# Designs tried in a protein design chat: VHH binders against Glutaminase (glsA). Part 34

Target 1, 327 residues: Glutaminase (glsA), of Synechocystis sp. (p73903)
Amino acid sequence: MGIGVNSDPKVVHHQSIPKPNAMAIANYRAITTKQWQTWVEAARLQALNGKLPQYIPQLSLVDPGNFALDIGDQNGIIYEAGDTDLTFSLMSVVKPFLWLYILHHRGWQWAEQKVGDRPSHLPFNSVEQLEQDGGYPRNTMVNSGAICLAGHIPGATIEQRCENFLTWLNHTAQCQLWLDQELLASVHSLPNPRNLAIAHLLAAKGYVEDATLALETYNQLCCLSGCLKDLFKLGLMLQCPQPPLQPDTTARVKATMAKAGLYEMSEAFFRRTGFICKSGVSGLILACLPAPSPTIFACYSPPLNEEGNPVAPLALLEFLAEFTSRN
Key: E = the ipSAE of ESMFold2; O = the ipSAE of OpenDDE; V2 = 0.75 times the mean of E and O plus 0.25 times the DockQ between their complexes.

## First folded at step 20 (VHH; framework vhh_vobarilizumab_d1)

Design z1 (from w3 with Y52S R100S W105S; at its last look DockQ between E and O 0.02; V2 from the best seeds 0.00; counts 0 for: pae O 10.7 > 2, placed apart)
Fold by OpenDDE, look of step 20:
Structure z1 (fold): chain B 327 residues (1-327), chain A 119 residues (1-119)
Amino acid sequence: as target 1 above (327 residues)
Amino acid sequence: EVQLVESGGGLVQPGGSLRLSCAASGFTFSSYGMAWYRQAPGKGRELVAEISSGGSTSYAKSVKGRFTISRDNAKNTLYLQMNSLRPEDTAVYYCATSTSTGSTSTQYWGQGTLVTVSS
């Protein structure tokens, strides 16, 4: 009797975040400077095997040796390395915060009508998956989900929509993010037929009103830029939400990150390391440990693996996970 | 309208000093944090220094000990004292702030002032 996998793409099976094994709260503050240095060096070496993205010209021109790291909690930075003054674009790392924005302003009941919460086994920019799902985005971390949500940011113009989001985010996280117009121009310089197809499909299926507005808003959100301090603060916002943010909203965002924040490798990585992550093509990984640990991991290293994830940050997270398992 | 106007940039020899100013208008200057950024040719914009509304300061590693950010609230002016300048400090320097109106925050930038450190 074949257990009929109810293929209804709209059924958001709230699969309970697998309770991470009671990962012993690793005292990261007990880690020696020498140990941190060793890990950072090792991670940076691994990054030599990564590649810069080629589909956004400006991102292809960055120094692949760029590196910045902050690990900390609500009490401050535990360890810092690299050039923390470097600026970078969030790119896909904006997606959790877009998700947070929507949850905060619209609520999850509204949101679930527009986007799912299921992991993807296809690339983050897959049109095929969206087609198979009848235009219903699989989750908020894939492009279809993000574009969908971007299309629902209030504002009379694309610029206003981006500004509304940016203003909210900066205020809430106490960040100094800004829209990088040069990067945006670079994004515009090459067509993205996949994202275009995604946006049109969303519009055709009634998930967004205007494909162009949705996509362009998304593009602008991706081009929001800051420094490592900003990224860390964004992590703090997720881990230590302050009013008017509700803890359940950040929890939902983190749950989605666990499922899809590193694309196809997300679930496996979470199980292995315990870190909830979101990566971006600019070379960012924002990682959080699930409650009760308020640890935030913010890392910038541009070289990407084949899946599109930053190599060095991933390696560092693996080292940390190993350390935690041993101690 | 929020306006930030940088001044004080110019040509200076290595080891020299320069003081940048940013005249702020259109908002309650004393209520907001301010920052200096710079962008070198062919490079991305980077944070140089920031100062909170309360006067707390933070610096990029590359400028720590050489640069000093300060503010005069009475004059609505942000300063960047740059000492021991190096060729690698050559950049357009920007003044920036983020203002909040209610639940909204907007970042503002000046037009920048060019600092060239060359022998």
Scores: ipSAE 0.009, ipTM 0.274, lowest interface PAE 10.7, mean pLDDT 91
Fold by ESMFold2, look of step 20:
Order: sequence, then C-alpha cells, then structure tokens
Structure z1 (fold): chain B 327 residues (1-327), chain A 119 residues (1-119)
Amino acid sequence: as target 1 above (327 residues)
Amino acid sequence: EVQLVESGGGLVQPGGSLRLSCAASGFTFSSYGMAWYRQAPGKGRELVAEISSGGSTSYAKSVKGRFTISRDNAKNTLYLQMNSLRPEDTAVYYCATSTSTGSTSTQYWGQGTLVTVSS
C-alpha cells in the first residue's frame, strides 16, 4: 500500500474518523476477572438505591437482588456473572426486534409511512407528542411507534400475530422466548389509559386499522420472556445478521436505538461512548459495543433509576466506557 | 468519613448460630441500601444478602431460609442473623453500601469479620 502519489497525480489526504484501538478485541478480553468482579460489586451496590417499577404488579414483586450478566462476541462469552437461568420479560427491549421484523418483512419505504425515526421531545408514552405530530409516531422505541407497528404484524387473530412474530424471532435469533401468560394477566389487571388513548389516536388518523387489535398485540409482545442467553442471542443477531436479514436492516434498527433506546439520555450516551443500547423496565439493558469483533452486552438487574433505566447494567456500561476510553 | 465496622464473628460448630453487626457512620444511614458480602479463602467475594432503605430484602440462594438481614436505622446498624451454619459458610463477612453525592456514587466496605464453621 502506497504512501505517495505514484499512480494518482492528485493526492488528497483526508482525516478519517480515528480507528478503534487495534487491541479492541484484546481490550475487552484483557479485562481481568478481578476487575470484572470489582465492577459487578460496585454496580450491584448502586442498584440497592434503585426502585422496582410500580405500575406492573408482577414486576414490582420480583426479587430486587436478581442479577445476570453476559458480555461476549460471536466467538463466545468474555465474562459471565450472576444467575443466568433467571427469566424475565423483554418489555420495551422487544421494540427494536419489532422494528427489525417490520423492516425485514415490509421494507423501509412502507415502514417510513407509518413511523418516523426521530427522537421524541416528550415522554415515551406521551399522547401529546403523538397529537402534535398528527398521529405519526416519532420512532419505534416509544409506545406510539411500537403500538403502531404491532397493529401491522400479519395474522388472522391477535394470538396468531404474536405467534408469527415470536416464531420468526426465535428461529432467526435461535432463542427460546415465550409468551408469559401470568405476566400478561398482570398487565391486563392495571388500566393503561395513555396507551389506550395512543391506540385510538393512531386508528383515528389512519395509522392502524383497529385500535384494540394494535394495543393488545403490543401488550402480548411486551410479555415475551426469556433468559439472559436469549437476550445475548438477540444482540448477536443485531451485530452479526445472517441471511435473509440484510445488514442495512439491522443497521437501521441500531441507528434508532442510538437515538432513543435509553430514553432521554440516548443520544448523549451514544455520542460519548459509542454504545448502542436498549433498556427495559424489567431491568434489562442490551447493548452493542464497538469493537473489531462486534461485542454484545446483556444484563439483567431489576432496580431502576428515576429515568427508568436499570441501575446496575447502566453502571457497568459506565465503568466499561471509562476503562476503554483510558486504554 | 464513611465508616463501616463489622463485629460478631467467631468460631462455631456446624448447625450453630451467630449474629453479625455493622456499625455505620459518616452518612445518612436510613437513606441507603446495605449489603453483606463474604469471601471464603481462595475464592472471590460473593453477595450474601441485601436490604433497601425501605427494608426490602434479597438473599443469595445458598443462604435463603438460614440467614436474615435486618437494619436498625435509629442505631445506624446493619445485622446478619446466621442460623444453621455450615462449613461452607466459613468466610470473612463484609458490610457494604453505595452512597451518592450529586451524580457520583461511591462504594464503601468494612474491614470484615471472620466466621469459621468447623467441628
């Protein structure tokens, strides 16, 4: 490879984006077991000051000390901690995969007519944001976007629509997710007037055909459940898509996660760290970490901060970001 | 300024009981969750039990039903009642917390108290 103007009479030097550290794979794998243990201890101590979500009864009854962590790449696990057999609902972590499903089966040109890809200026469940935008949801990581997309999953019944999505996701990611019927009953036990209003506004503005169908399908998707290995495999699918998934389809999903996956902190966190994350109120963070070998961070810890992000998983990502920025 | 001081360790026979205490100072004890960790010789440190500021508890599977974590906010003291002790419970037991000032969280550990379970 040349350093001069040997074959090109006009040489234009450009300053490209700095390359990641050549030891990026070794950097994550070079982290010692003792360092990981220290970070996990610190993160779990911080989680003692978090709160369980109060608005879904089954989530408020979970053992607040539950913890599970996998970090790894396509070649396997780099570090593992906690009880990886614990089960949990995906809740809003399902939203990136609903977006992936719709993009894969319906295509970008159809999908952009139904939902945008901009950050929301109001809370994730805001009826007011949807009203301001004429019924066009800001993005797929907020409730209006996810309810809209759920209303467009093919199937003759709500149950068939959920099963079609679930079967596709399990096959594509090699997961063993299931619909948690007890959690679904718990979701039904509390009225959600904001989501109901969102669904009716979407239908009134022509973004879904049937408000009840869209909302109930969305409720079922949020109750899809699995264990940490399933969450890791979902991340691996985003980072290392296999045919028939197109690479630009997973890239679009990750771009939306970078903008909106951690509520209000999403853009700033991505700009600072390069980590692409989606949090869920059950205590999950799934993150795609930049590296020459695409890296997945999957973590479960139920206590949440005031913004609704899980305390321990976020603390671990902060420790990791600080460590890698110095090395 | 934050200090955590464990006490109550000692030698007990299998099946016996001990109560550990952790005297806390230098922070608003009632506002923060507390935990007990332990470290057996040659092993990594592991979580034993947790208690929130509101009194909600969580236990490691290996100690559920045998150990009880509690707190006395008036005395700034954390407790661990350990019953039905087994040789596998032999470890140094540490009291721990995380406090925050603004957006910064800092973890604090006691020096530990030794529990030996042996015939």
Scores: ipSAE 0.789, ipTM 0.937, lowest interface PAE 1.0, mean pLDDT 89
ESMFold2 (binder alone), look of step 20: mean pLDDT 82; pTM 0.825

